VHH binders against WD repeat domain-containing protein 83 (wdr83). Designs and how they scored, part 7

Target 1, 315 residues: WD repeat domain-containing protein 83 (wdr83), of Danio rerio (Zebrafish) (Brachydanio rerio) (q6dh44)
Amino acid sequence: MAFPQPRPQAPQLPQHLWRTVDCQQGAVRAVRFNADGNYLLTCGSDKSLKLWSVSRGTLLKTYSGHGYEVLDADGSYDNSQLCSCSSDKTVILWDVASGQVTRKLRGHAGKVNCVQFNEEATVMLSGSIDGTVRCWDTRSRRMEPIQILDESQDGISSLKVSEHELLTGSVDGRVRRYDLRMGQLQVDYIGSPITCVCFSRDGQCTLSSSLDSTVRLLDKSTGEMLGEYSGHVNKGYKLDCCLTDKDTHVLSCSEDGHVYYWDLVEGSLTLKLPVGKAVVQSLSFHPTEPRLLTSMEGRVQVWGAEPEDAAENES

## First folded at step 16 (VHH; from w10y with L105M)

Design x9m
Fold by ESMFold2, look of step 18:
Structure x9m (fold): chain B 315 residues (1-315), chain A 123 residues (1-123)
Amino acid sequence: as target 1 above (315 residues)
Amino acid sequence: QVQLVETGGGLVQPGGSLRLSCTASGFTFRTYWMNWVRQAPGKGLEWLSGISSGGTYTYYADSVKGRFTISRDNAKNTLYLQMNSLQPDDTAVYFCARLPDEWEMYSGSFDYWGQGTQVTVSS
């Protein structure tokens, strides 16, 4: 009888390439899972937004209507609507099934970097280089924003909505959290232009990436820095960060063609995923499974935790 | 149409200071990142400094860091460069330039340029 070595206890992480999609959209500026993780959205420098089946890797629909590059997009919880934002200074609300523009919303004075529905898809929130966040009603024919948030001293790079909270990142080096229920604002000063913000899945932490090549995890209630993650390259691009489906690891895009994974608690580098030889522009993590989307140039790739021939849940 | 007009150049002794201005028109100045670039006699273009649309983030080439300060006044549509401790190798034509994509800030792909203002540093 031999004494067995300890089994590895590391979480399964998406590191196996399942699929490559050549999107035919020029540069893919953003890639996003929909709410249930069965579809993905690609935002093209060719001015198009496309919807794809994740499991089949096939194009389902193309949405045309923006006058310049599409920079971000989001799908409603019920898969009936999409929103998108663009260098053309507009936000568009789309009907998914028909492909028609429901509303093309103007008012931002410059490029719109980020957009998301609220939980109920009754409001769209958009952030712009003009330094404002604008709230748009999805149910009305109104073309004016129902609210404008102008606390930022510089452009808005990223926003995320969770329940009653809005999290924003700005070039002014600040992460702002609005409690929409209480009308309160909490500001955390990072000190370098913010490129991406998100909430942890348990809602207790915020994560931010910035141009000092550092990703930071903060306790939402106290502002205490819980983790600081570096070693990647983020010096001049708007790169995405996120947490894994179970909040076990922190991920960041990098200008060196990799996605970096750090253990959330220990802060140690777990995986340096080679995506390619160019800037990894965007990423999105599946809501419930260890599955990752990456975009680099005009290519989107789907990554899983085991080789695809071992995966059984493809619905 | 887009116009960028530099002023404030001139002749200065070594160790001296100058402040350059760039007045912008024909576009929404406050929603663009702006830059200074120079060209010494017989040399290529050298990027010097950039500033974000709101003015809260500034960045510099190593050759001028600590000596030059970029700033902007969005109410006046004006970009500035304060140049201190000037030396003869700072002699150049200085241009302001508009950055079309702030998220490729080191691309060197400026879409509009001024006509330039001459700075000459000599004893």
Scores: ipSAE 0.868, ipTM 0.936, lowest interface PAE 0.5, mean pLDDT 92
Fold by ESMFold2 at other seeds, look of step 16:
Structure x9m (fold): chain B 315 residues (1-315), chain A 123 residues (1-123)
Amino acid sequence: as target 1 above (315 residues)
Amino acid sequence: QVQLVETGGGLVQPGGSLRLSCTASGFTFRTYWMNWVRQAPGKGLEWLSGISSGGTYTYYADSVKGRFTISRDNAKNTLYLQMNSLQPDDTAVYFCARLPDEWEMYSGSFDYWGQGTQVTVSS
């Protein structure tokens, strides 16, 4: 019978494969949603950066200009610019529409692991194995950074920007949070090389992954540990972690070919998503919907909370 | 031109100690993770230990953990291996090796090697 269905209480977590993106970029080191979640970026060991439609799985543009593998990328909020970083020690600012390099920024002494715009895309921030974070003005003709942060005793593996705050992770086992407005620095000691950091969506917590196969949730202001999540394998790779779109679950990549989901509050394992039989290196969670990107070797996949054919009934 | 030169090998009695050095040139040493690897007579290569670019993280094979200590001096472009409690099966040529991708720590895919230094443990 065709009775009206009760309103669902909440959508399921992303666990149904919607698409496999055939990138042909060698290993894909990072996958990233754009700000509205309609596009994705793929960072290739073949030195290319590519932009794709999430819903159609179709290639929109290829960006060529790095001399070695692309390790991370980010898109500006208005979708007009991209930034990327590479083993070639550079950061590149791209014009999305033309595919042209606007700037190629040098100065890091070693490979650049992470890069992100600030909210207004007036600044790019990059972190390197050389132990520095560099801040670059996107509008200036000058090639020098406007600021260099050198507090880390070892390489920078990950960074995230939220409003006036910068969060960094280092091989020295420390998570650092800079208040760029006030010039203040908070240091939280984890004790194992950090592989990924991020903010919670509500802005009150930080999340970090490290080589001791543990993801940790900390109170942003005090550094108090609020949760620990384990059972996955993270021993020798830079693996991504994140929170779901509504801060209900913690996710981590794993060397065992799965993405792990834990209930944020209870700390219990909710889902062990089988992505494949190789290292899952990168993930990105949709900003507002239960949709996940994964990267495993050269394979990028899009996951949804319902089978794709069920989504066709939505108006 | 990348160059790695090991020194400090020699003959030592069982239970003895030895310190190896590896001097690096032709690249920015402080931005690479570095490793020690050995090759015993008639055997393949055996990874022993690695150290992060800043020196804050060290890791070891089970066979040498607790006996060997890796360290580095980035101001002198030098990698070290302190070897204690040496036994005859530690006899090998010891190489320092550069890790091109720190985030595949256990790949065994080193891009540059030294010439090696012989360590012989015998009475």
Scores: ipSAE 0.871, ipTM 0.937, lowest interface PAE 0.5, mean pLDDT 92
Fold by ESMFold2, look of step 17:
Structure x9m (fold): chain B 315 residues (1-315), chain A 123 residues (1-123)
Amino acid sequence: as target 1 above (315 residues)
Amino acid sequence: QVQLVETGGGLVQPGGSLRLSCTASGFTFRTYWMNWVRQAPGKGLEWLSGISSGGTYTYYADSVKGRFTISRDNAKNTLYLQMNSLQPDDTAVYFCARLPDEWEMYSGSFDYWGQGTQVTVSS
């Protein structure tokens, strides 16, 4: 007997609140999934970095060692290490299990806005208001960077690593893409200070947000602008943007307390998700599932594609 | 110790121009966004303009847009404000100010200020 088979449908979007976490870290400057999406990191203005279980909503560990606000963090692919960066001008490499500082790396002349491991966790990459990206060896006792990239004419606001490529965004209005193996550099001029950059999941496009309240999707190989998304407010904050797990929609934080979703192809607004009444500072999309993290002030929220049982939320 | 010293103020006739300078010391000037703020007699502080650490991004209050130009020379640790088409209501003490958090650029939360330089626009 033939049974009705469900038709393939567009991926569901995370729009249902699953959890609210009061982080007790002052303002949460950045929220990040770890590589497998089971844990999340919160970067506090109180100088702390915290690791949480996504599914339980519980605090697992607090990492103390920065002298000022923690501005970004990343977890290694194997969950053994964390890196973080701060207004104290340092990058810290942490051992996850012990909570101990493995390396505290100095050299940036100003605040460090962004940090990420490469895919193999053999290096950390950091970007600073000093206009440089610095590459640090994770396994050497050497404290000097193994490479300094100084092409930017102004501060570095965001960076992302995918395969052997490094994507950076700068206040100088440029998105730069470095091929780390071949030493090549491609530059796309946006014309407004960049606040966040990322790759599409298929690796064929780049996405950038900027202070002109516009998110732009570019073809990586040609530099052609494929999409331009607006309606949100991004005028004076370093706000995050991203693509969904299946590259169907573009997301952006907004100063008006919402996360905006646009259909990637049509460019039309699909969802204006009410997060709260303050600036939505940061977001992170799950690596493989339709789940979203948002931070607003000292609060992190976890959003899913299906509603949780409403009876649990009425207690 | 952080020091900001403004110079270039003075008396000017309506329609005239002045260029203010702010010399910075005691910190790494090129890694801070910098701003100009003024205080007219008997009034509160009014933010005028800001500039990014590398100098590639500038922004202005509506009241001065088109008349004032902010710039910086990081090799000389100096911030500038070129003021054109000055009118009597531009009379104020002008301060340069350091912005500690560039990603709250309109917060008005400056951590260091100069002593100011007097600008007087009158016949």
Scores: ipSAE 0.872, ipTM 0.936, lowest interface PAE 0.5, mean pLDDT 92
Fold by ESMFold2 at other seeds, look of step 17:
Structure x9m (fold): chain B 315 residues (1-315), chain A 123 residues (1-123)
Amino acid sequence: as target 1 above (315 residues)
Amino acid sequence: QVQLVETGGGLVQPGGSLRLSCTASGFTFRTYWMNWVRQAPGKGLEWLSGISSGGTYTYYADSVKGRFTISRDNAKNTLYLQMNSLQPDDTAVYFCARLPDEWEMYSGSFDYWGQGTQVTVSS
């Protein structure tokens, strides 16, 4: 007689609405988990940045200081600092606890689309419609960038930092990966304006979304296309994409009011999550759990893999 | 003061060509997506074409695709529209327009317009 093999465990995907966050910020341009996934940031067209407790659903702090819409934000690994960027052409470094602006960094010639800390929060990186990425020292009082990356032929739409690598997406249809340790650059040509880039969790792949309504997964080292995901609508908006916490599925926002999930390996559509009746513009996946944030117009929603117990989450 | 000034209009025979120019001032031209729109006699505004801030991405209405070419020269702060194979129904006032939010490309919500240049196609 032979022993039966263990059956594979089915993947858990966030598809159950846990809560709606009432931001009152106009359109929410970006929604972001912090590093540990216990807090979330909302970037408002009303010029505000807000920090919320995910578990309690409560507003913790409002950050005011931008002169125009807030377009992106990031939290430091230790939850002590925030950075944000805006249509006012600035990057702001904030002290989380006090809500005070510690620095307001100027120099970009146009709106700043994306911003992130490096892993140690010693540098902020920002990407702009002016086609540059700028690197800013978080600890110095000098207001000049410590580095300007100007290889792009058009606006920067998205950037992500992992270890010593910087990944950028540009309207020029190229995804660029900088090795900041060695000063090297690798370029992958997609051929359509890039709207979002990210690394896989294992660090071996890159993911990009573009205005040809296609999300693509590439091998980081070779540039080989490993997967291509379509069926959603991305024709005129900057829409987010990501991978699940365990790299099992690819997600994309869509102009049709859904979030699309594809099996990473097979490329088949697994779930078409109905978020609402308008453009789903931003999403963020929890770092370690099957939990998703979405924004659609001024509405931010938190999704989980199982229905939330109403008694456990009351108050 | 944002200023957009169109030139290059005129009278042309059917099948002819014209090149329109739009000179920009009062803002950082190279950080905005730019567009051409037109208004024919007795009609509303019709969007024709757009171009990204760096010029690497162009997009067109179906009615003009293949006949019109949008371009820009950021060093001269100038937007262009090359119009070929013109027909009488292309007769209109042509405007250049600034797109305030590049990530709502098809919103039709332009924040600044030129005064327009007349194009007349007739025999």
Scores: ipSAE 0.870, ipTM 0.937, lowest interface PAE 0.5, mean pLDDT 92

## First folded at step 17 (VHH)

Design y10f (from x9m with Y106F)
Fold by ESMFold2 at other seeds, last read:
Parts: structure tokens; sequence; C-alpha cells
Structure y10f (fold): chain B 315 residues (1-315), chain A 123 residues (1-123)
């Protein structure tokens, strides 16, 4: 029997809506996958943090303890702890199973915009409108930070940790990369307030978004600009950017209600994903699969590379 | 109690200059983005300019760009607006305003306002 030759398959990008979750948290300021991608966190303007099952779309637990909006959160690699930060100037470390506050850490002089565990979950790092990054020991009874980084001349908008490196973005228009073991600092000048930073999956590049409606890919070692991506709208919001699980595309939120995808190498727009009619505030890409989370107003949506029935079963 | 107090208004000739000040108290000034807004007689509010908490980022409405300069001195808890090349249609009450959410820069949601200071541009 003669069969047609297989055609080359186009890359599959998350563009098929699988679920919409009405979080009932007011505006959802940030949405995050956990480390294995099976759970997601939602940070509410109603002061709550919620944990959800991605596959079931069901609420698992609500974490209450912040005095104002929750602005960011992260889960530890082993799913035992959460951290979160808030307009109440605090960072909270939570026990996932019990829902109890393990630590409520004070010291920032203003809103805390971003928070992340290091890979081993031995420390939390937080960045604030006060222009500092603070490092907190998760295992110690001490309430003081281990380290305070104050090189920034304006607020910290975003941070990411990879291995022994810390990447930060500031309103002062600079992306800073700290080598925490060697005590070294590399500064890349973008010239517009930074809204989000991240590392490429291969660890060789950094990505930043800024209020000039431009996402930039830089060589980590030299600071040379390797790519520049525009066409979206980012003029007044802290919008997320990221790379796909295989570093093939660059993504950005947009104030026009879309998520934009660009080919990383060619820089061309590949997909303009309609999410809704309001600002798409946050996104998170699955660690290993082509799956995307978006938040817009009080709703989170889960997107897959194929229609859900095709991805889960044959029919 | 949060308080914002504008000073420096007055009568100036067309083409003249004026510097407004806004003194802040009752909150941590250096961790808030600050703005200037004006209201001309019989008109609605017009946003003019904003400045980030550290002062490194400034932004302006097209109507005043190149003529007005926003600045701040965090050690003195003071916001400034330098106004040059003033014309009669710059006549207004000028307010300083606190932006509660720096990441909704253009929402128009200012939570605290000063009393305003009158600027009148005429011969």
Amino acid sequence: as target 1 above (315 residues)
Amino acid sequence: QVQLVETGGGLVQPGGSLRLSCTASGFTFRTYWMNWVRQAPGKGLEWLSGISSGGTYTYYADSVKGRFTISRDNAKNTLYLQMNSLQPDDTAVYFCARLPDEWEMFSGSFDYWGQGTQVTVSS
C-alpha cells in the first residue's frame, strides 16, 4: 500500500485554549507554574495567594496572611514551601501542606515586586520599589536578611535565579547580573525601565522587557544585543516576558490583550495570540512542555499546543 | 496623615518661568512615583508629568514636553516642576499627586492630592 510522504511538522506553540479559571481574587497580578509544571500559583489583588491543579483546573488551597495585594510568588523545587511578596512590604514563607505562615519577613521600605527561591530552596530573593534586593535564609530562625544588594538607583521590577547567578531588572533601565560565588557584577544598560528579566534555557542569554515596548535578547557574557522584538504594547505596566521550553521563540505580554511570539533567531512575529480585551499582565511557560499560562484581570487561562482532546486522548 | 503641599505659584508674563514645589509628609516619599496634574479654568484635569521613585525615569504629556521638567529630592521629601516658556493657556491650578501603583502608570488613579497652587500667565 502506498502512503504519502510525511510532511515536515511546523513547530507547535501554545495557542489552543484548554481552560479558563475565574480565580475570584480581584486582579491576578502574577501567575506561575510550580517547578514541575503540575500546579500553578495565582497572586491576587484581594491579598490572597492560591494554589491550583493545572490538569484538573481545581483550587487546592488558599493562603491568607498578606495585608495588601500579592505581587509575586514561587514554589520550592520539592513542592513543600511557597514564597510570596506583597504591597504590604513583606515576604512570606509558607508551608504548602498546612497553609501556615512559616515566616513573615520585614525590612523592605516599600512594595516588594518580585520573589523567587534559589534552586535548592535554601534562600529566598526579593526585589522592591526601595531599590534593594534582599536575600533571606529559609532554614534559619533569623528574621534579618543574609545579604542586601543596593546597587540599583531605582526600584527593582524583576529577578530570576539560575545556579549561582542572580539577574535583576530595574526602573533605572539596567539589567544586572550578579555572580554570587565570585562576587562579580555585570551591568547591561537598556535605557528604559525594565519590567521583566529571565535567562535562556541554555544559560547563555538574557531576555528583558521594558517600557519602550521592546523585548531584548542579550549575550550573557558580553552584553551584546542578539535580538530585538517589538510590535506589542508595553508603556505603563509591569509585563512578563519569557522564552519557550526549547528556546525557539520569545514571548511577551501586551497591554492590547495579546501575547506576542517572535522567532528567536529571525526576530519575526510568529503568532499574536488573542487573550482578551484588557491588559495581559502575566504569563508563565511550562518547564518542559509547550504549555502557557496567562492572566488578564481576574482570570487565568491555560493554553496548549494542540486542542485539549487531541493532547489527552485520540478522541 | 499623608499630606502634599504645593508652593511656588503666582502671576508670570508670557514666555516666563516658574518653579513649583510639593513637600510631602506622612509617608515614605522615596518609594512612591509622583506626578503633576493641572486644571485650567472650566476644564477637566490634565496629566502633565510623572517621575519614578528613584528619580531616574521621567515622562511627560506632549503638551508640556520640552518646556517642563519634573524632578525630586528624596532627602527633602520634595517634588519639583520647572516650567519654562509659559503661555496664557498654561493658566491653571497645579496639583502634585501620589501614584499608588507604579505599574498602572496611566490609570488615572491617584490616591492623594495636594491643595493645588494657582499659576496665572498674563500680561
Scores: ipSAE 0.874, ipTM 0.938, lowest interface PAE 0.5, mean pLDDT 92
Fold by ESMFold2 at other seeds, fold request of step 22:
Structure y10f (fold): chain B 315 residues (1-315), chain A 123 residues (1-123)
Amino acid sequence: as target 1 above (315 residues)
Amino acid sequence: QVQLVETGGGLVQPGGSLRLSCTASGFTFRTYWMNWVRQAPGKGLEWLSGISSGGTYTYYADSVKGRFTISRDNAKNTLYLQMNSLQPDDTAVYFCARLPDEWEMFSGSFDYWGQGTQVTVSS
């Protein structure tokens, strides 16, 4: 006498609006979850970086110190530090609790588009329109980069760090993967300016978006194209792409005010999420839950897989 | 001071060619996307072409695709426009323009312009 087993659930996709945050930062150029997904960062065209509670939607701290627009940011895994980059050509390391600038790093010859800590937060990596990636020691008071990567023939638009690997996207139409331990470089040619790169959650694939309105999934080790996703609009903006928390779907921002979801394996469009009537500039997917951040103009929205009241009843 | 100076305009017969140059000074040229824009007599501004900071990506308005070629020499701080198969309706003042935000490519929000160079196509 056995009881019926639960039916397998379809993957949960964030499609229910939980919150809208009016950031009061001008345009929000980037929105990012912290490592545990409990906080979010907003990068403002008003030169500010802000930290917010995801669950409450409340402002926790404002970080002031950049001389122009903040273009990207990242939080350390222990939540003690932030890094950010800006059109002012600098990278800033912040102490989260005090809000103080611990280091302001100069050296890039042009605006800095992307920045991220390595997992231990011993290094910050930054990518610039000057075509270089620079590696900065967070522990040292030295102001010079510990490494400059200059293989790109054009600006760096996006970078991501996973374990000992660095993934970069360039306007030169190439995705580059550096093995920082072995000193090796793998190059995948896409052929259109890259706007965003990321790793799959299992670490075996890379994802890239480009100005030909196409997102591509590649096998990391071979460079084989495993999937190609289109139907959205990406012609003139640096739009984010990502994978869901369980690698079931591919997401992309779009210039038409939607976030597009494709089934990773079948390549079919699963959901066209209406965010608004302007360019969806940035997105970030929760590290472990079906929860999505979007930015459009000066607003950030938090999306969940169920209406918020229903999610509370399940916890 | 940021300056952009166009040269190379002039009178040319239909079907002819011209090469425009734009010399940049007062800023780090190699870290900006650059564009050509023109204004025909009595008409508004028409965007023609853009080029990425490293020169690896070029893009064109449909009206000039195949006839015009944008290029740059970052060592000489110079932007170029090669114009072939010129017709009388290409008669205009041609401007070099700097794009402050490469990720709003079609916003039309250029922050610095040259004074322009006159191109006149007539038989």
Scores: ipSAE 0.874, ipTM 0.938, lowest interface PAE 0.5, mean pLDDT 92
Fold by ESMFold2 at other seeds, fold request of step 22:
Structure y10f (fold): chain B 315 residues (1-315), chain A 123 residues (1-123)
Amino acid sequence: as target 1 above (315 residues)
Amino acid sequence: QVQLVETGGGLVQPGGSLRLSCTASGFTFRTYWMNWVRQAPGKGLEWLSGISSGGTYTYYADSVKGRFTISRDNAKNTLYLQMNSLQPDDTAVYFCARLPDEWEMFSGSFDYWGQGTQVTVSS
């Protein structure tokens, strides 16, 4: 019997605008795909969190309960729960279907910049300007964190969880990687305030952006710098960076209204995507497809690798 | 009630040094980025320097880089500005200011200010 042979694919980059969503949330501080890429979350300066269908481009639910701007959010793998964090110093766990607050967790001494579930959604991890990462049990009645990580000498700007590892970025210019099972810590010194961290899709590299307008790719196991990407503007905002769905390119937001794409291996600029005329605050790359979300001011844009049909643009 | 109180101003000769202090109360000082701003006679506000909440990141206007040093002591809720090589055009009222959003560092949107301390550089 015969099986279809996989064919080599040329890299495809999302550069064609599919839709623009006016979120009506004030400034959109963060935009995030859910785990399967079928939904997106928007974090509003108007204190709201919104859930949208990517395929329909329509609002599904508004979550109200934060007292100040929502700064980050994440969806659980099974799509049953959301978490969010805010300038109100709290972390909220939400039930997706009902829109109700399940828990509102206090303890951070200042703004909470970042939040994510662990893989099983048994724990929420949050990072704050107070310099701590806090781990919260989603299942118990206790309102205290189950762990506080206080190694940072300055605010926590970004965190990501992959399997048993936690990656954090700090204003102190360090990227920290915690092994949550073994309690071990690796520290990589960048030397400029970190604005965003992430893992490569293959799990072998870490990526960081910083206020010296530079994105850096490091080997996870050795800490060796494998790539350095510049040309964009990141001087005073917490801008996102990421890798494409196949780890072929590095992306960064920019204060000049573009998203920059660099070839991961060569380090050369591949594409300078014009998003608009203001700071591109946040981005999120689809987990498996060449699709990109961007936020700028109060709008979110969805970008694909091929043009969408023009019939929708008739007037 | 948020309060910022500047001290350490005074008369100094050209080439001299001064150290300004700003004592903070009524808020969690260690979770805010802090700044120094000045206003010369008959002029608008000029931003000088900022410092991150933990004190590990400092940044300066070109006009004062190399001459001024911002620092903080979170245990004492105090912000400092060490000013060296002062010249007559450094004459101004100096204010400490609280930055409400650390991720809009250059917006100029400070939510609380001190009353200021006068620095006068003249022979």
Scores: ipSAE 0.875, ipTM 0.939, lowest interface PAE 0.5, mean pLDDT 92
Fold by ESMFold2 at other seeds, look of step 21:
Structure y10f (fold): chain B 315 residues (1-315), chain A 123 residues (1-123)
Amino acid sequence: as target 1 above (315 residues)
Amino acid sequence: QVQLVETGGGLVQPGGSLRLSCTASGFTFRTYWMNWVRQAPGKGLEWLSGISSGGTYTYYADSVKGRFTISRDNAKNTLYLQMNSLQPDDTAVYFCARLPDEWEMFSGSFDYWGQGTQVTVSS
């Protein structure tokens, strides 16, 4: 008498192509999961923002209102609102369901590179080539920023919000962490223009990518360098980096058409994922599952840890 | 509208120095990365150096690294190139150029140019 063995689990790193989406937006400057990972946002050089179903691979809505290319976007945790930023120097707040502009916020003196809601979606935070981070109230009709952060000596390339903390990256080679409740600021000097910043999932580390083709992991509280990751190419593009859903690996886009994976602790290259023959511009990792979005030129690809058909055959 | 005007060119002996200036108008200068490019007689365009919008990041072609220094004064809307240890093969028309997308630094796709200033290195 024999009993079946448990079905082997697929690897936990996304390396199998599930889906290719031709966005028809010109170059896709940024791709983002929403908070629950069921939707994705695409930011087009054609000035459009699009919302897609990840599971169905279908277009749900197109958001038109920016005057130049869309550079970044974020969705609120309750999926009711979107924010976006553009080379037109504006930040737009959108109603998801209607597709209408709720607010169009002006004040930055140049391109707005990055934008994100705080956790409650009561504030939008934006970073610009003008060297400022601006905080905008989503709840009122006021069109002026409620706060301007101007400590940076050069453009802001990336920002991320976690609870009461704001992490920013600047061309001035510095990663800045603001405690917005206490008014404290910690500065970590990297020494090369920062292209992307993020927090680790456990909230104890920060990750940054820079134009010296190096991704760095720092202890958030001390600023101590915990890891350096290289071998990819990042010399002249604003490329994304991130950590996996369980903080086991570091990822980076690359100008050579790959996404690089390194073991977080050992620093060794685990996987060099071939995405295509052009610059991989953006990536986003699923909040809880081993699933990755990549953008290259006008296409977005969804990657999973096992072939999609194999996952469907499990009951 | 958008204008870039180079000055400071001239005749210099080998080993000499010149300082070029580029005055910008018609746009928000401090939010653009700026570059210097040159064209030697009978040759194509050669990129030399670039500088970030805030001035904290500078980068150079190997041919001029260590000899040329790019800088900017955003309060005066002016870009500079300090050229030291000049040699005859530095003879060219030098152009100030605006980079429309800082995140494609080496695209070679500058959207506005100055008229150029002549630099001649000869004994």
Scores: ipSAE 0.869, ipTM 0.937, lowest interface PAE 0.5, mean pLDDT 92

